VH-VL binders against o60147. Designs and how they scored, part 1

Scores and structures below are computed, not measured.

Target 1, 175 residues: o60147
Amino acid sequence: MLEKNKYLYIFRHIQTNQVLLSQGNVLKKTALFQLPYPLQKPVAPNGMRPAKLRKDHWVPLLKVEFPNESMFQSVFMQLLNYRKYRSVQPLTSDLLKLPIPVRRRKIMRQEVPNTIADLADILNKEKFPENSVRLQLSDKSDSEYADWPPSVQIDSEEIKLSRGFREKTTVDEAR
Positions, changes and structure headers below are counted from each chain's first letter, unless a header gives other numbers; antibody chains are not in Kabat numbers.
F, E and O stand for the ipSAE by ESMFold2-Fast, ESMFold2 and OpenDDE, each averaged over both directions (binder to target, target to binder). V2 = 0.75 x the mean of E and O + 0.25 x the DockQ between their complexes.
[cut] marks letters that were taken out.

## First folded at step 11 (VH-VL)

Design o5
Fold by ESMFold2, look of step 11:
Structure o5 (fold): chain C 175 residues (1-175), chain A 118 residues (1-118), chain B 109 residues (1-109)
Amino acid sequence: as target 1 above (175 residues)
Amino acid sequence: EVQLVESGGGVVQPGRSLRLSCAASGFTFSYYAMHWVRQAPGKGLEWVAVISYDGSNKYYADSVKGRFTISRDNSKNTLYLQMDSLRAEDTAVYYCAKGEYSAYFDYWGQGTLVTVSS
Amino acid sequence: SSELTQDPAVSVALGQTVRITCQGDSLRSFSASWYQQKPGQAPVLVIYGKNNRPSGIPDRFSGSSSGNTASLTITGAQAEDEADYYCNSWDSYGNHLYVFGGGTKLTVL
């Protein structure tokens, strides 16, 4: 039927390297709920949930094309839950040696490779048909963070847009 | 020797609030995620909430989201559960549990009973 | 709907081997942990990961997993093993994050 293919869009923050997941090709402000709660004395934007989405600070990291809604929803939900899983792990000894602001920045720097590894782990565990999932990256070297199953076809062309996943057209003024 | 001691349980009317505490000792509290798990009378275990080691990440079961707030004070080695808008179905023994790598609970408290009834 | 399914009850003769199973889709990605609960007591971790046993847990307890199923095996069951047993896993498919099975009551005959 109509609208067979579904896309997962993943953004990274240009300053902090935090990651946001989206089922739309532009971020909605509700995506900010994926970020940690602010502490009572929040430090600079590292690790805090800002009051407003600054769309000029979020750039494409990758997109994934799924052949149907069911596969998309399964992977999207799992990836969100993998991120929650990582957020509640104990501190490692290397991180314990760092001052708290430095530690938080180092943890955020890992979000890009960790998200890519988690996506690959999910796709390796799923029973998807060979070449049924197309992956396109903004930087193809990022594919080296993981081993990909036969179900994944990595697009030879990188994402070339510097902002969002689409070229501008007539935009909806509605939310 | 790891110890977790819950307190603050009791009988409370529906719609009221209650705050549970869990005193931790025998480990470095600020290194670990902490959890609340509950068990209704004669029923199985139900996970309620988790808080990350520094309190920056909090997650809740859908049954309590928007009504319960997990928090911690690492200077006092204490975990809290603020329970607002209590309902009869919140009646349970509430356990404090220590999270470990790979999402298991290696130590549990003795539990504190919360009864929501008129 | 059940995310982790356990049989509600199982029996074993004293000294015999019993297996308690736990089934769910999240077990393909995340290992199960197993908890023993005796009447009036808090749960106690007995197995985590595939087959890791905490200090103080007898070596008659072991774990295994295959596909979406995890099993707790008690070899040479003793009277003190009579308890409720819960499996638990991270829930990658649902809204509960951590899910427990419904529990299995083990009776030692």
Scores: ipSAE 0.606, ipTM 0.811, lowest interface PAE 1.4, mean pLDDT 86
Fold by OpenDDE, look of step 12:
Structure o5 (fold): chain C 175 residues (1-175), chain A 118 residues (1-118), chain B 109 residues (1-109)
Amino acid sequence: as target 1 above (175 residues)
Amino acid sequence: EVQLVESGGGVVQPGRSLRLSCAASGFTFSYYAMHWVRQAPGKGLEWVAVISYDGSNKYYADSVKGRFTISRDNSKNTLYLQMDSLRAEDTAVYYCAKGEYSAYFDYWGQGTLVTVSS
Amino acid sequence: SSELTQDPAVSVALGQTVRITCQGDSLRSFSASWYQQKPGQAPVLVIYGKNNRPSGIPDRFSGSSSGNTASLTITGAQAEDEADYYCNSWDSYGNHLYVFGGGTKLTVL
């Protein structure tokens, strides 16, 4: 149903700042496949894919409500593509100047701002109707990572966080 | 001067395997993504695979996914393409290409010919 | 997967201007790169990004984009410009990631 699948949740890992995209307020196990690194048995350091999804290690970063599922799907796929694109690009000169451990940490820290910037870029290009997309952030300051188009209405209320989970919406309950 | 030199091409039967190598020099190999691009005789260019600078990310064209494996040894400045379950349609000149931002390849090798025929 | 389309062949008189165009949905989001390939040779990057020219590429080569199209323009075509030209861009679908156009054969008359 178009009405049921119009919510994008973006989660960040509380330690690594890795980012996972979710259609819905609960992360699915399959979300781990979004991580580019090989599956490792230990808990994921340095962006490695853990063997199991520990929901309590992820917190919601932002919530995006789209007018319909089609728009959601379009943006969702594009976000994944942007992430893939970044994952195979050469290192920047600034990163190359850093020791490897520091470099790796910095790359991981960039996932959150990069994802936010990607989202804004995608939405700018999509040219959705004015105020048709609702954006809610866990931290309002994160909105500063990007310039948002007129299609985006930023919610004045921050997301109420419970570690590992987002609040259920009426639409989520209907699923 | 940037140099990319492919090797390992040859004639093989369908279903067989072949491993290509690309020796890189003239740049810091471990800083850049590397690609394989192929060109069937008389046809256009087809992107095959990419591997990130540290080998942590790999992606493939649908046409080779599950059959080909891209890898690299940064200590040897070498890129590899393991080709399994080869098909006739895999017949092509295989180029090694250096990756850059904005989805382009700034340097190419001269290519190595792979011929798959019964 | 997304596709990039090119005219299979174009002609230009010596000293004249020719534009080779690439069309595809990916071009709405990502820049194109262009490659020249002469018979029996490897491709050579001639244009990338917003009209960027690698060292060694003549200034008669330029790039442009509009909507879902990207174009390579040769202003003052020379005999040595006769070649196949391929556009490339990011594929915004699946794991394919990169996509080439079908190529355009440029004949210099």
Scores: ipSAE 0.315, ipTM 0.770, lowest interface PAE 1.5, mean pLDDT 88

## First folded at step 12 (VH-VL)

Design q2
Fold by ESMFold2, look of step 19:
Structure q2 (fold): chain C 175 residues (1-175), chain A 118 residues (1-118), chain B 109 residues (1-109)
Amino acid sequence: as target 1 above (175 residues)
Amino acid sequence: EVQLVESGGGVVQPGRSLRLSCAASGFTFSYYAMHWVRQAPGKGLEWVAVISYDGSNKYYADSVKGRFTISRDNSKNTLYLQMDSLRAEDTAVYYCAKGEHSAYFDYWGQGTLVTVSS
Amino acid sequence: SSELTQDPAVSVALGQTVRITCQGDSLRSFSASWYQQKPGQAPVLVIYGKNNRPSGIPDRFSGSSSGNTASLTITGAQAEDEADYYCNSWDSYGNHLYVFGGGTKLTVL
């Protein structure tokens, strides 16, 4: 049984590799507000905010346990703000000459490494006690996108669930 | 070479609306985020809003969120600010500013004055 | 939130060195940019990143940062440097997104 208000859950989209941040172990429809708003309706290019959440399209990327709610809230807000910051930065000139759908797809492919790097940057700037932040990844090689501070303990066991982060309380069995 | 020219300022009663425009020239407008920054008379600078290069991301200062709408027309090289439910504290010179890498403002317009008074 | 704090005024004798400071928690993660504003004019970017000068800005202007503090230094201050100076940064901790300091009026004596 996990306390929901000190855990960060990060999902990735199975097709676009976009990232969604969540306090809960399942995504809520309001998480879609983290995605860019469609430029033109009824045309909603790939990677833009859909009308409905397709939970089968979002899989676990990583989970972080913080020492307390306050530290979780600080990091969660900062991650959201880092993503906003990135969304308003110019790209290289050769990328800017590409059609918008192609450009958007290339940017989306960087969301996983960028989010992991941003998380590590925030944790390196915050003065958390050694080994006080537990990180679990679906793919441990993703930890290589960043240098982690001593405050981070990377779990040796990967997340085995292909959907959601919810664990059973009566029977725990390999998936 | 780079020019930003604001227009649409004026005197308006509280609760009313205004639409500001910013005509851009001398650079490829669709490559850059664009901003509105305001300055109340005798006061400092306050960031108001940003719109991403393609218009797909928009963000606002808390003081204007829900009342102001930033938009752009890349075919006309024009930035807009729709200001609804205006308040006396919105009285300011409104600057159009060009964003660059690391989110600094490398070029600014001359500003347009908005006065909200009853 | 992460407010940017500047001293409201500083003075410098002609030809001397002055340092204008800007302090805020977001500066640990995001570089400050610095703007010069003369009365009745739009702001002009003088320093961005840690210590980059736009073309046309004299090399007497420099920037530095340490911890949550950024500084604008003018070495050999000239009469034309008299202006208001604003720092600006991304607000990584709040909902304002981009935050300006309150401004520092520089007087060249």
Scores: ipSAE 0.549, ipTM 0.797, lowest interface PAE 1.8, mean pLDDT 85
Fold by OpenDDE, look of step 19:
Structure q2 (fold): chain C 175 residues (1-175), chain A 118 residues (1-118), chain B 109 residues (1-109)
Amino acid sequence: as target 1 above (175 residues)
Amino acid sequence: EVQLVESGGGVVQPGRSLRLSCAASGFTFSYYAMHWVRQAPGKGLEWVAVISYDGSNKYYADSVKGRFTISRDNSKNTLYLQMDSLRAEDTAVYYCAKGEHSAYFDYWGQGTLVTVSS
Amino acid sequence: SSELTQDPAVSVALGQTVRITCQGDSLRSFSASWYQQKPGQAPVLVIYGKNNRPSGIPDRFSGSSSGNTASLTITGAQAEDEADYYCNSWDSYGNHLYVFGGGTKLTVL
């Protein structure tokens, strides 16, 4: 479906608050590659990359509609790179004082606000036309994590939460 | 004083493997991402790979992806680069570099030369 | 992947000011770092962030940025400043993540 190509969905894990990016309203197995590899294969609840995608563990965080697929792809790739950038930064002194499991949990808790901030930063720099990007959040208060450029129109209506996908379609039901 | 000392370089034939090591001292090794950067003779600098402070994240340049493996042993303050399926174009001085905020390298080793030739 | 471009060679008279510029889309989002490399030596960080100098780097070295460009300026070039200079930044658009410019050979006349 051509219409899906311009939609960015961001999902959060219901337990770990980890974040996955998706093109379209259904999470794909390949999205798991966005998560870090564990040194020792821990269970998914430890906030590392699980072996299998459990769609029921993920809920939509926000939806972004772009004017076209090209703009979507640009922002999508930048978001991934921003996340990678953070993953290789030195730890803050506050984090270093914490045990490794606690540290990891704290880092994961920041993924949602960081991702939202990243999105805003990217959109501010892209200078898209005014009101050309539509943003809908599951929690409107999450929009407060960042300043949004004029190109972004924030929907007053919150998205309905659905695990693993945003909306069921006849095509999605077949998957 | 921060010190990075590379080792393991040498002359190898194409298709062979080589493992580089970088011994780090003078800072808390386990707190920082570490990098390999290489420089072919008479050429510019090329980023090769990065590994996060705990080894949970690894990224590679496209030129070495699938052939090179970056790893670290924080208990030994050592960074490694396993180079498999070496090619002539892999010939370079390989530098170990310490990562820092804002994607810069504040300390570099003196490098170790890898020569791939038939 | 995004690339950083810089002039392959520049010259400056002793005591004069020279600016080495790096250009690339990644510089719109991320700060550049600059490295000095003398023949047979490892690179040395000289500027990072907006205008930060590591310890031991002379104050004649400074950094600036504008749009998709970053610049290293040497105010009052010295003979010992003759070297290759490389810019580096995070690649926000491609797969290489860390990208170096092609390097600029600075000759002090």
Scores: ipSAE 0.623, ipTM 0.860, lowest interface PAE 1.0, mean pLDDT 89

Design q3
Fold by OpenDDE, look of step 15:
Structure q3 (fold): chain C 175 residues (1-175), chain A 118 residues (1-118), chain B 109 residues (1-109)
Amino acid sequence: as target 1 above (175 residues)
Amino acid sequence: EVQLVESGGGVVQPGRSLRLSCAASGFTFSYYAMHWVRQAPGKGLEWVAVISYDGSNKYYADSVKGRFTISRDNSKNTLYLQMDSLRAEDTAVYYCAKGEYSGYFDVWGQGTLVTVSS
Amino acid sequence: SSELTQDPAVSVALGQTVRITCQGDSLRSFSASWYQQKPGQAPVLVIYGKNNRPSGIPDRFSGSSSGNTASLTITGAQAEDEADYYCNSWDSYGNHLYVFGGGTKLTVL
């Protein structure tokens, strides 16, 4: 329980590359509120927000260990606000040229690099102690999406988490 | 010419509802997030709500959350603010504003006055 | 409490330079925009980003930032510059996605 308080897990959707933030290694249903609310009935992968959380559709993107819960909470809230801010920005010229469904898909695909970049930006500004933040990625190449401050120590080992959880459960295996 | 024109303001009693409209012209309405900003008499500017270009994302100030609903009709180039359960502190000139990159508002309407009084 | 703070009032002599400052934690991460409002009128954007002026805004208006502060500078204040000035940014920490400063009343003497 104590360990969960200082751990940020980020998950990506296997089809849409949408991103969910989680405190701890278990993705909660409430995480779906991080996704935009569609005008139509939400049905993945065509909908912007799934009707329900399908944990088997979400895979770990990265894990961040903070020195304490306070630092975690600060970064977590900022990440959410970064996402919200981005979601209400005007469309770029390249997106404007695309049909709405294609446009939406493209925006969704950008969530992974954007989230990683946001995290790096936030950490750069927070000025945490050197090597006080531990970053572990499911794919080490994803670290290249941003420049990381000295406070961040990137683990050489990649994350070995199951979909939606740290460890695969019997229920997940039955799906 | 880029223009925003608010309408729907008036005098209402507390607890009542009012719907504001903002007619947009001179730009591609469906490309931009739209905002409502209000200003109480003799007070400063207060951000109220934002809606994304396609209406898929909406966010509100805490002061109006649960009572106000922002919406838009891109086919009509119109922004709306449904105000329910109005309170005296909601008395203000309500401006619609066009959102731009980096979170600024480059176009404002002239505003419409909402007075909530018993 | 406001996430962005401004001095409520400042004064400047005609032809002189005045700086209006906005302070807030969000300004460490995000650039401020500035709005001029004259009595009975809607706000007008005068500066956005680091130092960008919209079309029609005189070049005497400029913007700057440092740390958790953003500033609007009027170099060579004119009588018509007397107005309320508001800074704006987004809230990276709180629940208000967009926030305005309290406003600064500029008097030109």
Scores: ipSAE 0.508, ipTM 0.824, lowest interface PAE 1.3, mean pLDDT 88
Fold by ESMFold2, look of step 12:
Structure q3 (fold): chain C 175 residues (1-175), chain A 118 residues (1-118), chain B 109 residues (1-109)
Amino acid sequence: as target 1 above (175 residues)
Amino acid sequence: EVQLVESGGGVVQPGRSLRLSCAASGFTFSYYAMHWVRQAPGKGLEWVAVISYDGSNKYYADSVKGRFTISRDNSKNTLYLQMDSLRAEDTAVYYCAKGEYSGYFDVWGQGTLVTVSS
Amino acid sequence: SSELTQDPAVSVALGQTVRITCQGDSLRSFSASWYQQKPGQAPVLVIYGKNNRPSGIPDRFSGSSSGNTASLTITGAQAEDEADYYCNSWDSYGNHLYVFGGGTKLTVL
């Protein structure tokens, strides 16, 4: 049973460092539903769900290549649910010491390391075949947020931010 | 003592609206996620909705999505459920529940009955 | 489907040990919590995590898990343990976050 390879694309926001997960190499407006619901108060902090997707504000963080649709769907849905779980956790003691705007910024900036750690946790628990999952990062030092299972091969080349996630094709490779 | 007290239940016709309240005491309300869980008469428990500690993240069961709105007022230590377009299958006792770290419900209210009938 | 499955009823003789089971795919990654509900009352948390008991829950209640199955064990069942028991877990595979099992009615004979 052979299926086409599937990719998970993860973006970060250039200002807030919030994370969006995507099935495609270009964000759709529906990805914004992953961001916090706008507060009903007259003053809302940054990082809330905007009315419009600004694709130029979201840059590549990493991509993951899976050998089939089933592995991709399992990891994608679990990672979305891990993010939801984190969004509804109680405040910790160290966060309570911070002024509210500082606290919110700190929580948002934890999304990159947390998402990478959650991805690795899922991949460790799923026990995929050795070297079956390829990971490419925009910043290879981000791999240090987690311990990766034998199933993961980390690409030596970093993602070039000027080209986004575009998948290489014969035409793209030539020009 | 940690306590949750629901109110606002009653009998209502299909298509109408109700707003439930849950008054919280004995803990710092603004630190915790809050949940609604319902139980139809003679049936099991069904999770309905959750709201994060500051209200910026809200999630719903598919059965109520688009019809129910969870909200909170941290200055009043109160959780709300706005229920619009009510249907007969929404008839249940509605509990509010306190979400603890790692997602279990350590404290429950005694519930408020919502009956949707004509 | 990310359903949690429980047997609808189980019986135990007074003073004997009973296990109530809960099975589902989410339990491979997340621990169950267990709730006791007596007629006309709100649910009460009895076990969370692998085997944590809240204050006030008798030590005859314990929890365990293996694979996609979680179990609630009551050693030395007493008459007041007669109740409905629900498992609950985070749903890592669906859009609903939380799922309850259908409940198990425990009868103490």
Scores: ipSAE 0.605, ipTM 0.797, lowest interface PAE 1.2, mean pLDDT 86

## First folded at step 16 (VH-VL)

Design x5
Fold by OpenDDE, look of step 17:
Structure x5 (fold): chain C 175 residues (1-175), chain A 118 residues (1-118), chain B 109 residues (1-109)
Amino acid sequence: as target 1 above (175 residues)
Amino acid sequence: EVQLVESGGGVVQPGRSLRLSCAASGFTFSLYAMHWVRQAPGKGLEWVAVISYDGSNKYYADSVKGRFTISRDNSKNTLYLQMDSLRAEDTAVYYCAKGEYSGYFDVWGQGTLVTVSS
Amino acid sequence: SSELTQDPAVSVALGQTVRITCQGDSLRSFSANWYQQKPGQAPVLVIYGKNNRPSGIPDRFSGSSSGNTASLTITGAQAEDEADYYCNSWDSYGNHLYVFGGGTKLTVL
C-alpha cells in the first residue's frame, strides 16, 4: 500500500482523450472533479465532467515513479494547478479559426500533450536528483511532447493498454 | 484603445448585496479571462476572482468563495461581480483586470469603491 | 494560501539602482509579475513573466529570479518611479490561482 503513494498514474479517456490524474493505479471517483464543468448540456458524452466514473472508459497514459510520497504530492498538486491555470487562459489564434464544435474537440484532444508538457515543466523546475524519477508511457512517442530533465529516466517498455486496464501489483496478485 | 470601466460601487450595509459591472472595449473581450482584484483602503492588492473566456470556468479567493459570483456577457463585453452577504472587510476599491498568459494582468480599470458599513 | 512577502518600504537616490524583492514558495515554480501603483491610480504592469517589459515601460525596469525569490530592479531611478510596487504570481493553494505580495513603497530621494 505504501508503494502506491509514490506512483502517479495519468489516465486518458478512450473517446475524448480527457485526462485524469491518480495516486496509484486505481482511478477513484473523486478524480472526476478534475474535469471542467460542462460548457453546455448535456454533460456527457460531450467530453466534459460525467456524472459517474466509468473506469472502463479510461486507460493509462503514463506512470511516474517518484523517490517518495512527498515528491509525488508536490508534482501532483502542481499538475492540478497547471490544468486550472490553462482553463482560464485565452484561446490561441489557431483554435479560433475552427468551428466551435471542432474547437472544443481539439481543446480536449490537447489535454494529453498539454499534461505531458506540464509534467515535464514541473519536473524541470523541481530539480530532482538525476535519474530519480521513472517515467513509463503507453506510447513512447508521447515523450516527444516535452523536454525532460536529467531527473527523469524514461522506461523503454510501454504500458499495456486495454479498456478498464489496471496495472497489477504484487498486492493485487496476492488477492 | 484598450479600456476597462468599472461601475456599481457604493455604500451598503453588512449583509446586503451589490453587483459590479465592468465594460470592456478596444479588444476582443470573448477571448480573454477576466479578473476582479480589490484593494482595501491603505492596503495591498488582493485577487478576488477569475472567469474564463467563455465563462465555463470560475475560481475565487477563499475570502469571497460562496458569497461572490463572477460572470460575464460576451455579447455586451461586460464582466460582472455579484457580491452577496457583504462584510465590512469587503470594503475596497474593486478593479476589473484583463488576464493574459502566465498569470499577469495587462489592463486595469480605474476601479470602483465599495464601502460596507453599518 | 501561499504568500508572497515584500519589504514594506525601500528608498533610492535619484539616478541610483534599487532592487525590490519578493519571496514565496510559489516563486520556486512560477515567474513573478510586477505592478506599479501611484497614489489614486490603478496598478500598471511593469514586468511580467520574470523579465518581460510591456510596451511603454522604460528599459530601466527589469526582472530577475533566484530560488524562491523574484526581484524588480530599477536601474537609474527617476522621480516618477516613486510608487508602490506589487509582485504577483500563480498560487498553488486550492482555488487560489493568483497571489499578490504585500507591496513595497519606493521613495526616490
Scores: ipSAE 0.222, ipTM 0.736, lowest interface PAE 2.1, mean pLDDT 87
Fold by ESMFold2, look of step 16:
Structure x5 (fold): chain C 175 residues (1-175), chain A 118 residues (1-118), chain B 109 residues (1-109)
Amino acid sequence: as target 1 above (175 residues)
Amino acid sequence: EVQLVESGGGVVQPGRSLRLSCAASGFTFSLYAMHWVRQAPGKGLEWVAVISYDGSNKYYADSVKGRFTISRDNSKNTLYLQMDSLRAEDTAVYYCAKGEYSGYFDVWGQGTLVTVSS
Amino acid sequence: SSELTQDPAVSVALGQTVRITCQGDSLRSFSANWYQQKPGQAPVLVIYGKNNRPSGIPDRFSGSSSGNTASLTITGAQAEDEADYYCNSWDSYGNHLYVFGGGTKLTVL
């Protein structure tokens, strides 16, 4: 089978720090289904699933290059499952005491470090060949949320953040 | 003291609907994810669905997606399973189960039998 | 693959030690939990995580794991231990969040 590199794109919300996973460098509206169901209405207050995708609120967090589709699909599915797992953990009594907006904000602020840790945990367990997976971050210090296996090569160049309309980044060059 | 009691099972024709309930007592219901697990006669256990502590996240086994809806009412300490478009292969004892950290089920109900036949 | 595989039946002489195994790729990511089910009854949790026993479970029940395989060990098997035993785990690989093994019928001779 002919190899075609496959990319995992991970976005962070600029205000809430929620995380979305994507197969492409552009978020589709259906990505919002990765976020919790609105409790009262389609538009959730502070930190739940918004009614629509505001692309100017989502910026690159990291990009992962896999050598083939099979590795990408395995890691992508596992990351989604890890996020689902975290979403159904019991609530602690101290979090239950907090006002709902405060509780939601505390939980959402852990999504970035948790997603990075989950990605590294998956890659450590998958036993991929040395240097077969290339990781690029928008902030290299975020790599310190986890210990990375020999299969991961961390790119020295950071992803340049977009503040507005979608545009081609230097790390996503070529069709 | 901690108890889960299922109800709403019965015999129904294919294509019909049933609503199962699970009454919880003896623990703080609103802290925990709740699950449905089923067991066809003479067969093993099959996970069906989970709902997060506040109902904001719901996930289903592929065999029931689009037909079953899990829900909860924390003011009544009650878990629900709405089962639509029932099929013969849905025939099973349905258990509700309390989810703990790391995904184990520490408390189970007695089960309620659903039989789908024509 | 994402399924948890158990031998369908195992026998043990009264007072002897038996091991029930559970194998699957998901066990590399998560620990197995073990449930006992006697005829006509709901399952009861006997081991969770690597080797934790809920209150009220006899100390003859223990768990272990290595790689893709988890084991439930019963030392000094009693007649009352005759039951079906299921493992379960998170499934990080498949389409389902939780998977159960097919079950092992333990017969105490």
Scores: ipSAE 0.701, ipTM 0.852, lowest interface PAE 0.9, mean pLDDT 86

